# Ledger of designs, part 19: VHH binders against Inositol oxygenase (Miox)

Target 1, 258 residues: Inositol oxygenase (Miox), of Mus musculus (Mouse) (q9qxn5)
Amino acid sequence: FRNYTSGPLLDRVFTTYKLMHTHQTVDFVSRKRIQYGSFSYKKMTIMEAVGMLDDLVDESDPDVDFPNSFHAFQTAEGIRKAHPDKDWFHLVGLLHDLGKIMALWGEPQWAVVGDTFPVGCRPQASVVFCDSTFQDNPDLQDPRYSTELGMYQPHCGLENVLMSWGHDEYLYQMMKFNKFSLPSEAFYMIRFHSFYPWHTGGDYRQLCSQQDLDMLPWVQEFNKFDLYTKCPDLPDVESLRPYYQGLIDKYCPGTLSW
Below, E stands for the ipSAE of ESMFold2; O stands for the ipSAE of OpenDDE; V2 stands for 0.75 times the mean of E and O plus 0.25 times the DockQ between their complexes.

## First folded at step 9 (VHH; framework vhh_gocatamig_d2)

Design y3 (from x3 with S33Y; at its last look DockQ between E and O 0.67; V2 from the best seeds 0.68)
Fold by ESMFold2, look of step 9:
Structure y3 (fold): chain B 258 residues (1-258), chain A 118 residues (1-118)
Amino acid sequence: as target 1 above (258 residues)
Amino acid sequence: EVQLVESGGGLVQPGGSLTLSCAASGFTFSSNYLVWYRQAPGKKRELVAGITSGGSTVYMDSVKGRFTISRDNAKNSVYLQMNSLRAEDTAVYYCAAKLYPSWDTDYWGQGTLVTVSS
């Protein structure tokens, strides 16, 4: 999908993944979970956060060089057309990339954007650029982390896996902290939507529980709309704001802790 | 069962020092990261400092250079050395962990009060 081997921005994309795969370790992820776990960085509404993404272009995307805020509305509207009866799912589309605001707070994009992978075990073949980007990751030299299962038990469940740090996990934890009233499917989709090696590549099934198998179709359905970023026709955001503000008021109202 | 017990809080004058400790039991201490949070009355909890299983540390900006987090795996304990204390450091201090293998579950101690006043 993301055409990571041939996009017009490939040098930027490869550099982002090389840095990610070099520096995302069990220790790094643990430090980021500590750093971002109190949600005391900023108080703002969902729409304020969407507006901040106007200034962000995702450096892991080989085909797109426009602000990520348009992607949020594109994804949401794609879901709305296909699933008109699930208003919470429309909101998932709007929300899913809001964790990318960490890049505007000084985090390097390799710690924010792009496909995720488990730390603490051997990267599997469908991880983007797997064969050329992990050789400098120190966890590969650690026998605790270098096997197929690494630090994990078979079928422990993805909730019990340390994913590489980025916008997925940050946003999932922010939503829990602020007690969003969305269904569990929404939380799950947001948490794992960038885990392409799993939901698209078929890898890491040895870490999955029955819950993960039950949720996979939701993540795969969401993924269809997340790829909407390749569409050159951008939505009329101003005409859409009242509808999405209504959903925000329903599920995640007011000023939130980030 | 998992327990985190803080101690070492008390009343101290501005510019003074305290050492907080957190005794842990019921889990494999050396495999987990631990965090100190604080909460003043009526305010939200905020990060103070954390330490990974590998010993790397994280600090909030306002305590960098004044506070030091450390761990002693033989004693299953985490410490917070607090120097150059200020009135703004007054809070209940909590020890917390996310425990392997359930990385989604937080465990919290009951807290220890630190009061910085003249």
Scores: ipSAE 0.579, ipTM 0.840, lowest interface PAE 1.6, mean pLDDT 88
Fold by OpenDDE, look of step 9:
Structure y3 (fold): chain B 258 residues (1-258), chain A 118 residues (1-118)
Amino acid sequence: as target 1 above (258 residues)
Amino acid sequence: EVQLVESGGGLVQPGGSLTLSCAASGFTFSSNYLVWYRQAPGKKRELVAGITSGGSTVYMDSVKGRFTISRDNAKNSVYLQMNSLRAEDTAVYYCAAKLYPSWDTDYWGQGTLVTVSS
């Protein structure tokens, strides 16, 4: 629900974002793309990855205190109910946070969780905590990266933009590498569901191509389910496994490279 | 056309050193990332080291402190200095380029064999 209230939880969240907005640079993102680009960390199935979510703590989320895998299934079931005709969309619900497994491999929280934003250009106002968290970011002292467009050309398309490193970008790249047979809408949802400055804040339009704008409603549609399914009404995960395994087998089968 | 040509591979004893070179052409060398991969028999390809256009480096854990990746933009070349070589370092080493904005496609050389054996 993104309800950041005062107290210890807010302090934790703020600290994570402060680190994120300090260390997420063009250089950092570049190194991570190199590091993870071969997807040689683990071989496992999607369902195995879903199981790993329960070992994770998301320090950017003050609202959820139940196993993370339940959020995955809740999101998927919410989508399933609203869009019964789009089984690929159901699967997107299940998949969207799987990139958080990087935290289990030693990545710090600020490199895994939280909102995402383009690096290589000036952060725009709708970035959370923008006024108090970017002071120590070295890229903002670089004339190449400190203007509104930074290193980018007008309307270059988000496909040509370096996003902050995190579970969104990782999973997006992973899906491409493993050749998921999902539609382009799914890839946009995965890559940008945490890009709140864009899909909610209305910022970074200067970077967007027409394709990006065409896909924006899908990301917004997904966001409805991501935000509103985090409730105590937990699904019967065991009863749901066969259905979602069927979707996995259809769109992203077998042992995958992570 | 992007072209990468590795050289410098060979037979070396454990504890020995070897320097691999990769000559690149067909793209703006200075603006792109260079990576060394290796593949041992029966194993999957793995990242060994990478270097960004800015000169920042990435290493796999097993080679940290032993291997050094570097680049010479004037020569359009990337290097891998390998020290304290071990038997488990035996593999075909490949030079690859990651070209912006096509991050999901690497361009590869033909590879050079490194054999570490007594």
Scores: ipSAE 0.776, ipTM 0.910, lowest interface PAE 0.7, mean pLDDT 93
ESMFold2 (binder alone), look of step 9: mean pLDDT 79; pTM 0.793

Design y4 (from x3 with K98M; at its last look DockQ between E and O 0.71; V2 from the best seeds 0.78)
Fold by ESMFold2, look of step 9:
Structure y4 (fold): chain B 258 residues (1-258), chain A 118 residues (1-118)
Amino acid sequence: as target 1 above (258 residues)
Amino acid sequence: EVQLVESGGGLVQPGGSLTLSCAASGFTFSSNSLVWYRQAPGKKRELVAGITSGGSTVYMDSVKGRFTISRDNAKNSVYLQMNSLRAEDTAVYYCAAMLYPSWDTDYWGQGTLVTVSS
């Protein structure tokens, strides 16, 4: 899993990350936060959004080449087996990648999928392809953004860091806008689940607050299921739908603003 | 201490033009994004246009080509030039700032009313 050195998908994956690391700047992320801050692109239910992911294959994923909608159920069922008493956590598995619908609205995949990193400071070593993909990012020529801390204060907290734009932040903001009744751990896990340089690579701790340190074990636990349920064994979605519809009705019912 | 003061609203006929201004204070204006939102009677607040510190702009589709956002960092001001106004543009227009540390629109002006009517 996460094989970035070989495989039939590698050229597509590298191209996605090269574009991401070239074009994700403070200015770009700021523009996307403005653009997507009103949630006026579509009205639909959670299950309708899951169904839209049938048409999406994540071009940043080095491991698999199948529609992302099945990944949502795979992740959710993995969590359900390990944590049967936390129904909200099962739902996090279903929800976590729904921000990828931006790719179906004309966003290039490098602005939607893949590992995230902070803009506004120097990328750290565990960022995937770090040594070969940032040379053309103009922020690295800007003294405000090219140091270890860049525009940030030490330990300012990850909630106060401009992460590269993608499905994590879009979905987090969408969930806040629609007032999902999930616990704060759910919002945090979704917001930072693609921040592999931090939760897996151990980088960026100089930006973390105590809250981030307390939440790290939750993100790492979620990552086990996100990573390992990418196997080609696809779930029986029809048999699972009633259970997950019940969770949707409990935590995020009805037609939502996207 | 953060203050955003809108001005320039009023009554205008369809097809007319209007310029809204927003004077800002209490933060480093040149380093932050500024956004215009509007809220029509009985409707939810919606994005109109935004401008980043780097000068990049965003417009909602229904105003693209008719409205222009701009900023003057020397005057700590952001502007919305509204041309070819339609009845559907009638709303209270709000200036907002997206500030460090949260980068959210937590700071809003009191708004300025634009009425497009014959």
Scores: ipSAE 0.712, ipTM 0.894, lowest interface PAE 1.0, mean pLDDT 90
Fold by OpenDDE, look of step 9:
Structure y4 (fold): chain B 258 residues (1-258), chain A 118 residues (1-118)
Amino acid sequence: as target 1 above (258 residues)
Amino acid sequence: EVQLVESGGGLVQPGGSLTLSCAASGFTFSSNSLVWYRQAPGKKRELVAGITSGGSTVYMDSVKGRFTISRDNAKNSVYLQMNSLRAEDTAVYYCAAMLYPSWDTDYWGQGTLVTVSS
């Protein structure tokens, strides 16, 4: 859920988004693409990465106080129950937040967690805290990036849009680099599951191609599980490991480049 | 056709300096990021330095303070100034372009050999 409570926790969340909306620029995203483009930070398996999630704190999430790996398995199991015929979709549930490991490598929270949005154009109204967090973003002072379309052509497709840097974009790029054998729907879910202005807010349609619109229902379907599986009932992770290891072996086996 | 041509490599003594150049063509140079990679014998290719279209730079830790990446948009060229060279800097250096917007495909030059040896 996305319910923010008042007090210190809300202040933390707001501060993270303020930093995000200040520093996420075209140049910043470009720099991060360079920095992470060779995926030379670590070599490890998916299951090793899942284990690393428990060392992370998501400052944009006010509700979760249990290990992040449990959320991964909860999401995956929710999907598994609803879509037993799509084992790749189960795996997407497990994978979706693995990009958060960047925080363990020293990336600030505002560059890792939280909602994503297109850079290089004016933020639209459904972006969280939009009215109070973008005042200091230098791109909004640039005529190239300060209009509704900004640097983009109408309906250019989200594949041609620079998304704010975070765990979604990182993992998406990582999956491509390591040649995951997942379907295109999986890649969309991973890349855009945090793009709430789009799949929930209904914004940025001026940038979307028909392909984007065709994929939108998948991202929305995934979002149901991402939001509603965060419950206090923790899964028996050890009992689930063999099944998901099998999926990993099928779609993204071995030691991967991160 | 995208082309990248490196030059400036050679033999240099430890502590010496060398400047690599890369001439680019076939794309809008000023709008794209340029990157230097290197590959030493028996090792994997690694990022050395990168520069965005906006002029921001990225360096691998081992070259920070010693190497400087720069670009000249008028000449469609990117440079790597290498100072205080070490034996471990010995490698083939490659110039690459990360083309907007997808940056899915890196275009590479043929490389230029840098040998640091006494």
Scores: ipSAE 0.882, ipTM 0.953, lowest interface PAE 0.5, mean pLDDT 94
ESMFold2 (binder alone), look of step 9: mean pLDDT 80; pTM 0.795

Design y5 (from x3 with G54R; at its last look DockQ between E and O 0.81; V2 from the best seeds 0.80)
Fold by ESMFold2, look of step 9:
Structure y5 (fold): chain B 258 residues (1-258), chain A 118 residues (1-118)
Amino acid sequence: as target 1 above (258 residues)
Amino acid sequence: EVQLVESGGGLVQPGGSLTLSCAASGFTFSSNSLVWYRQAPGKKRELVAGITSRGSTVYMDSVKGRFTISRDNAKNSVYLQMNSLRAEDTAVYYCAAKLYPSWDTDYWGQGTLVTVSS
């Protein structure tokens, strides 16, 4: 499990979350949605994107200091063993962290990786380092955003919530732009898999619709396999490549717009 | 009904300046982001500049330092000041609104043509 009070990389992790919780505001998220809304940064295949992550180490992870590309295959293979009949779910495992490519385009990691939280309302207690990292966030001094509901109506649905900007939302929107032929559960899991305060901590239920309640078990199931990559037993990627290329050809073929 | 009406397009010499305006109605202007896009003949539509409700700006790299987006909430208007114009800036320029919580650009103006030629 994640150990944010101890561990060999704690200073890096805390700094990442301090910056995230200071700078992720309604205004910041709005600006990033404009910036990334055209998907014009690069054209490449899914496997090319996986390869780009060979050189990325997630600075928000307190326990692991190895490339994120192995994480993609580990997660996918964990799902494949548990759910052999759902090939789209295997692919979700491969895809889920590909939005981290933004860090290779000059985005600071606090705007790319780590646990997400809603902007535009008061952070809830299960947000990582909540007690010590939000005091410099200017939204907390804005009465529109500083209450429990903030800018939101009760039960408005998480699709209507501005999440902190990062790889979850970027990848979700890239998948929509490129018209991936995956089930809606796949899109939902990718969009919210880093929202630990909700799917693991039980917070933010006042923002959830019935659809979110129906989807929560899928996100929780995915999360079991997302944690699998903290195991040092890494898969033989080259032997797995043909299978996953077949899934890519089925659901998200060819050169995509990023 | 949401309306976005661009004006200020025209013919200008290279190195010249032009100001585009966009008058908006039918939504809460001060709470939403406004964006300028452009589309040259035979090309895809591309982001030029955007401005959030609090006035934070985004620019495409090729216009940074030459173009300035601004807004006037009292007049429900967004502007694009274009300086040091080049032939490659020739395009139809579209004003657009992004309404919370939507990712997509929700509303588009009809466009105003800017032609940069000697």
Scores: ipSAE 0.722, ipTM 0.895, lowest interface PAE 1.0, mean pLDDT 90
Fold by OpenDDE, look of step 9:
Formats: structure tokens, sequence, C-alpha cells
Structure y5 (fold): chain B 258 residues (1-258), chain A 118 residues (1-118)
């Protein structure tokens, strides 16, 4: 539910974002794109990856106290109920947080979880904790990266923007690398579901192409389910596995490169 | 036109050293990341080392401490110093550029063969 203003876990969340907003730079993102660009860390199926989620702790989430795989299935089932005619959308629900497995490979939380934002330009006001977390970011001391547009041209399109590294960007790249047969809407949802400054805050429009704007409603639609399905009330996950395995087989089958 | 030309490959004994070079042209060299890949016979291409425009480096685990990637922006060149070479390092080594804004497409050279054998 993204309560970052109060609660017993606020300090942990803030610390994670402080590190994120300090260390997420053009150089860092570039390095991670190199590091993960060959997707040679693991060979596994989607369902195996879903199983791995339960070994993870998301330090940016103050609201969830149950296994992460539950959230994946809850999100998927929420979408399934609301959009029964779009089975690919159901699968997006299941997939959206799978990039968090990077934490199991030693990546720090601030490089895996939390809200995302463009690097290479000045953070905009709707970025969470923006007033108190970017002071030590070296890119903001670089005239190339410290203006509103930074290194970018007006309306260059988000496809040409370096997003902060995290589970969104990783999984997006992974999906492309493995040639998932999902529609472009799915790729936008995966890549930008954590880009709250954009889809909720209304910021970074100066970077957006018309295509981005056309896709924005999809990301917003997905966000409804991502936010409101985090509850213990879940059907039997084992009973759901056959259905979602069918979707996996349809859109992203077999052993994949991670 | 983007062009990458590798050189420096050859036959070397185990424990030996080689330095690979890659001469680049057709893009703003200093603003882009460079990467070395390798492909052994019957195996998939793998990342060996990468260097960002800011000079940060990435290495595959098996070459850490043995290989060093570096760049010379004045010469539009990237290098791979390979020390303590092993038989398993035998492969064709490729130089690649990750160009902005084409983040998802690497540009490749023709490769240079490195053979480590006694």
Amino acid sequence: as target 1 above (258 residues)
Amino acid sequence: EVQLVESGGGLVQPGGSLTLSCAASGFTFSSNSLVWYRQAPGKKRELVAGITSRGSTVYMDSVKGRFTISRDNAKNSVYLQMNSLRAEDTAVYYCAAKLYPSWDTDYWGQGTLVTVSS
C-alpha cells in the first residue's frame, strides 16, 4: 500500500531509498546493464523463478508479511478476474516481480527493489523522499545529468532513457533477451510498474514519446492490481499452477536465460 | 558506420599472457561502454569483461584477478590484458560496443582467436 510516511518499518524503507538515490547513477546503471546483459547467471523456468521469490525479503515494502510468491499469484488472479479476455495480462501479474531474484545473487536491496526513476537527469518532485535522499548522488553534481532533461533530448521516448536499475528493468531486458511472445503492453507494464513518478506522479512527460503516452493507461491499469492485492486472502496456489503454467508455456516456455 | 576490429590473439602456453586490442570507429567512443565477449567451440558466447564510459569495470568470475579491461579514448581503443591464461580461456574473443540510445544492440567485431595450449 506504499505507506512510506509512518509505521515501524519506515526507517528500513528510508534507508533503502537513501542508498538507492545515492548510488543509482548513469555509471552504475551502465555497469549493471553490462553485468546482466548476457543473462548468464542461471537457467531456469518461470515457475522455478516464482518459487525463488519466497526466499526474498523486500525491504522497500512495509505492508507485506507473507511469501512474495503469494503477491505474484494475487496480482495475477486480480487481473484475471477483471480482464478474463486477456490471458497475457494474467501472466504479467505473475511475472512482474520476478526480477527481484537478483537479490539472491548478491545485489543489494537498493539495486533491486523500490520505485524506479530515470538516471541521467534531475529527479523530479514526485520521486519518493526526493527532498532528503539525493544529496550525495554524484550525478547531480555533473552538469550533464543535473538539469531537467539531463543527457536526454525532449520527448526522446522512454525506450531511450536509462532507468534506475532494479527488478523492473532487469526483467524487462530478460524478457526481450529470451524473446517472450507477449504484447508491447506487457513489456511496458513490466518495465515501468515501479515508475510511480511517471504513472502516478505525472512527472517526466518531457521524456515521453507518443508511444509512451499511449501505453501509460496500461501501466496505470496494472498498478491497480499491484497495489490492492497484497492480502492474505488467496486461493490455493497449487490449484492455480496448472493454469499459469499453461500461460507460461504459451508466452515464455521452457528453460530461460536469467 | 560502426566498426570494431580486434587484434592480439594467438597461441600461448598455460600461465602465459596476451593483450587483446580493439580499435573502434563510427561512434562517439568516449561516451559509450565497451565489452569483451568470448565464445569457445560448442559453447555459448559469454561476457568476459566490460568497461563503462566512466571507467567502471565488470568481470566474469572466472577471470577476476587475471584479466584487466581498459580503454584509451584518445585512440578509440579498448584492451583486454589476459594473465595467467588457462586452457579453458581458449575461445574467439569479440569486442562489442553498447551504444546509446541503442541499449539493446551490441555492435561486434570479427573476433580474434586465443588458444591456450601446452
Scores: ipSAE 0.877, ipTM 0.949, lowest interface PAE 0.5, mean pLDDT 93
ESMFold2 (binder alone), look of step 9: mean pLDDT 81; pTM 0.810

## First folded at step 10 (VHH; framework vhh_gocatamig_d2)

Design k1 (from y1 with S102Y; at its last look DockQ between E and O 0.93; V2 from the best seeds 0.82)
Fold by ESMFold2, look of step 10:
Structure k1 (fold): chain B 258 residues (1-258), chain A 118 residues (1-118)
Amino acid sequence: as target 1 above (258 residues)
Amino acid sequence: EVQLVESGGGLVQPGGSLTLSCAASGFTFSSNSMVWYRQAPGKKRELVAGITSGGSTVYMDSVKGRFTISRDNAKNSVYLQMNSLRAEDTAVYYCAAKLYPYWDTDYWGQGTLVTVSS
């Protein structure tokens, strides 16, 4: 959970969103989709990627000071407890933040972490810090992007919306590239789980297709477990590895292209 | 119908130069990103360079400083200037477009062969 009171974590969170809302433009997102679309940066397994997140603390999160690798297992275990019969959904919890590995490859945090929003149209009110962070974004001066719909047609579907670049879209495209055998709901939840203005704030419905409306309850269900960032007891990752390795072997085995 | 037609491939000596061209039609060229990919025999297709509608560029590390991507919106064309060519640059080079509203869909040309050998 984000904390917007005074203090060092508030400064870190605000700075991350100010940079994000200044620099995430149609042109920036287009460039990143080209840059990362070939998945040529590294070959590694899912568990190797999870281990690399030991070095990452999410600077957009006001409540979390421990590495994201623990968050992956916390989310997965929360889902397993609530949905014991949906093993693919347990794996979604483990996977969902793995795109944050881009921060370890030199990407700035504002291009990796945090809430997402559509570029190419006017930001809506539920975007975090909306009233104080967009004034320097050059797209706001472009008539193609400054209206409610901007460059988009009504109800065009979120798959046709250019979201701000970050770990959601990177991981979604990585999963497609490596042909993960997960249900379509899994791909959808990962792609849009950081789109809080939509799934929690109720904004951007004018861009949604019927498919998006049908998928919204899945994203909201996932969000219950993703918001669970404070845990009274941290998971014993070593005891959990065999179970999750079994799910990896089932749905996304072996050495993958990142 | 989207059409992407590459030209300019051929045989070049190591250290030489070549310019690839791609003529585009069937979409609003100036509003979309254009990409060059290549595929060597027995290897996966890989990004070489890309250029956004706004003119921002991307290069793979091994071609940075040697290759330059550019676009001419008046001619609906994208170019790849390849200098200081090496044997490992030998591949079929493909022009591709990333089109709104299908941002996660590529359209491909049929490719042009570049061979770098003595």
Scores: ipSAE 0.698, ipTM 0.888, lowest interface PAE 1.1, mean pLDDT 89
Fold by OpenDDE, look of step 10:
Structure k1 (fold): chain B 258 residues (1-258), chain A 118 residues (1-118)
Amino acid sequence: as target 1 above (258 residues)
Amino acid sequence: EVQLVESGGGLVQPGGSLTLSCAASGFTFSSNSMVWYRQAPGKKRELVAGITSGGSTVYMDSVKGRFTISRDNAKNSVYLQMNSLRAEDTAVYYCAAKLYPYWDTDYWGQGTLVTVSS
């Protein structure tokens, strides 16, 4: 539900975003894209990756204290219930946070979790903690990156925008690399589900193409489930595994490159 | 047209050194990241080293401390200094450019063979 209450938990979240908004630069993102672009860190199946989620702690999430794998299944089942005719969409629910495994490989939280935003241009007002967390970002002192459009052309399309590095961008790239047979809507959901300034804040429209606008409702639809499926009533994961393994086999089978 | 031309490959003894060069043209070199890959016989192509336009570097673990990637924007060139070469470094080395906005697609050179053998 993204409710931030005062206290130690909020302090942790704020600290993570402060680091993120300080260190997420054009150079940093470019470096990470090189580092992870070959996807040579691990060979594993989707279900193995899902199992790894339970070893993760998301320091940007103030609402949940249960294993991340449960959230994945909750999200997927929520989507399944609402959209029974779109099995690929169910799978998107399961997949969307798998990029967080980077944290297990030693990446700091601010480079893995949390809201995403375009680097290479001035952060817009709807970016969380925008007024208090970007003062130490070196890109904002660079005339190339400190204007509203920054390094971008008007309506260049989000596909041509350099997003902050995190689980969204990593998994998107991973899906492309491994040639997932999912529709374009799935790729948008994965890549931009954490781009709250855009799909919820209404910002960065100056960067959007018509395609982005056409895809926006899908990202918004996904967001409903991502936010509202987080509940103490945990699914029977073991009973669900066969169904989702079937989807995995259909759209992203076998041992994949991570 | 994007062009990348590698040079500097050859035969070297274990423990030896070699410097690879890549001359780039057809794009704004100073604004883009450059990467060295290699492919050994019977193996998949792998990342060796990369350098961003800002000068940040990335290395595969096996070459850290031995290889150094650098760039000269005035010459539109990227370099790979390879020291303490090992037999397992034997491969065809490729220069690649990650170009904005098509940074998901690498542009490749023809490669240069490095053979480390006694």
Scores: ipSAE 0.882, ipTM 0.951, lowest interface PAE 0.5, mean pLDDT 93
ESMFold2 (binder alone), look of step 10: mean pLDDT 82; pTM 0.821

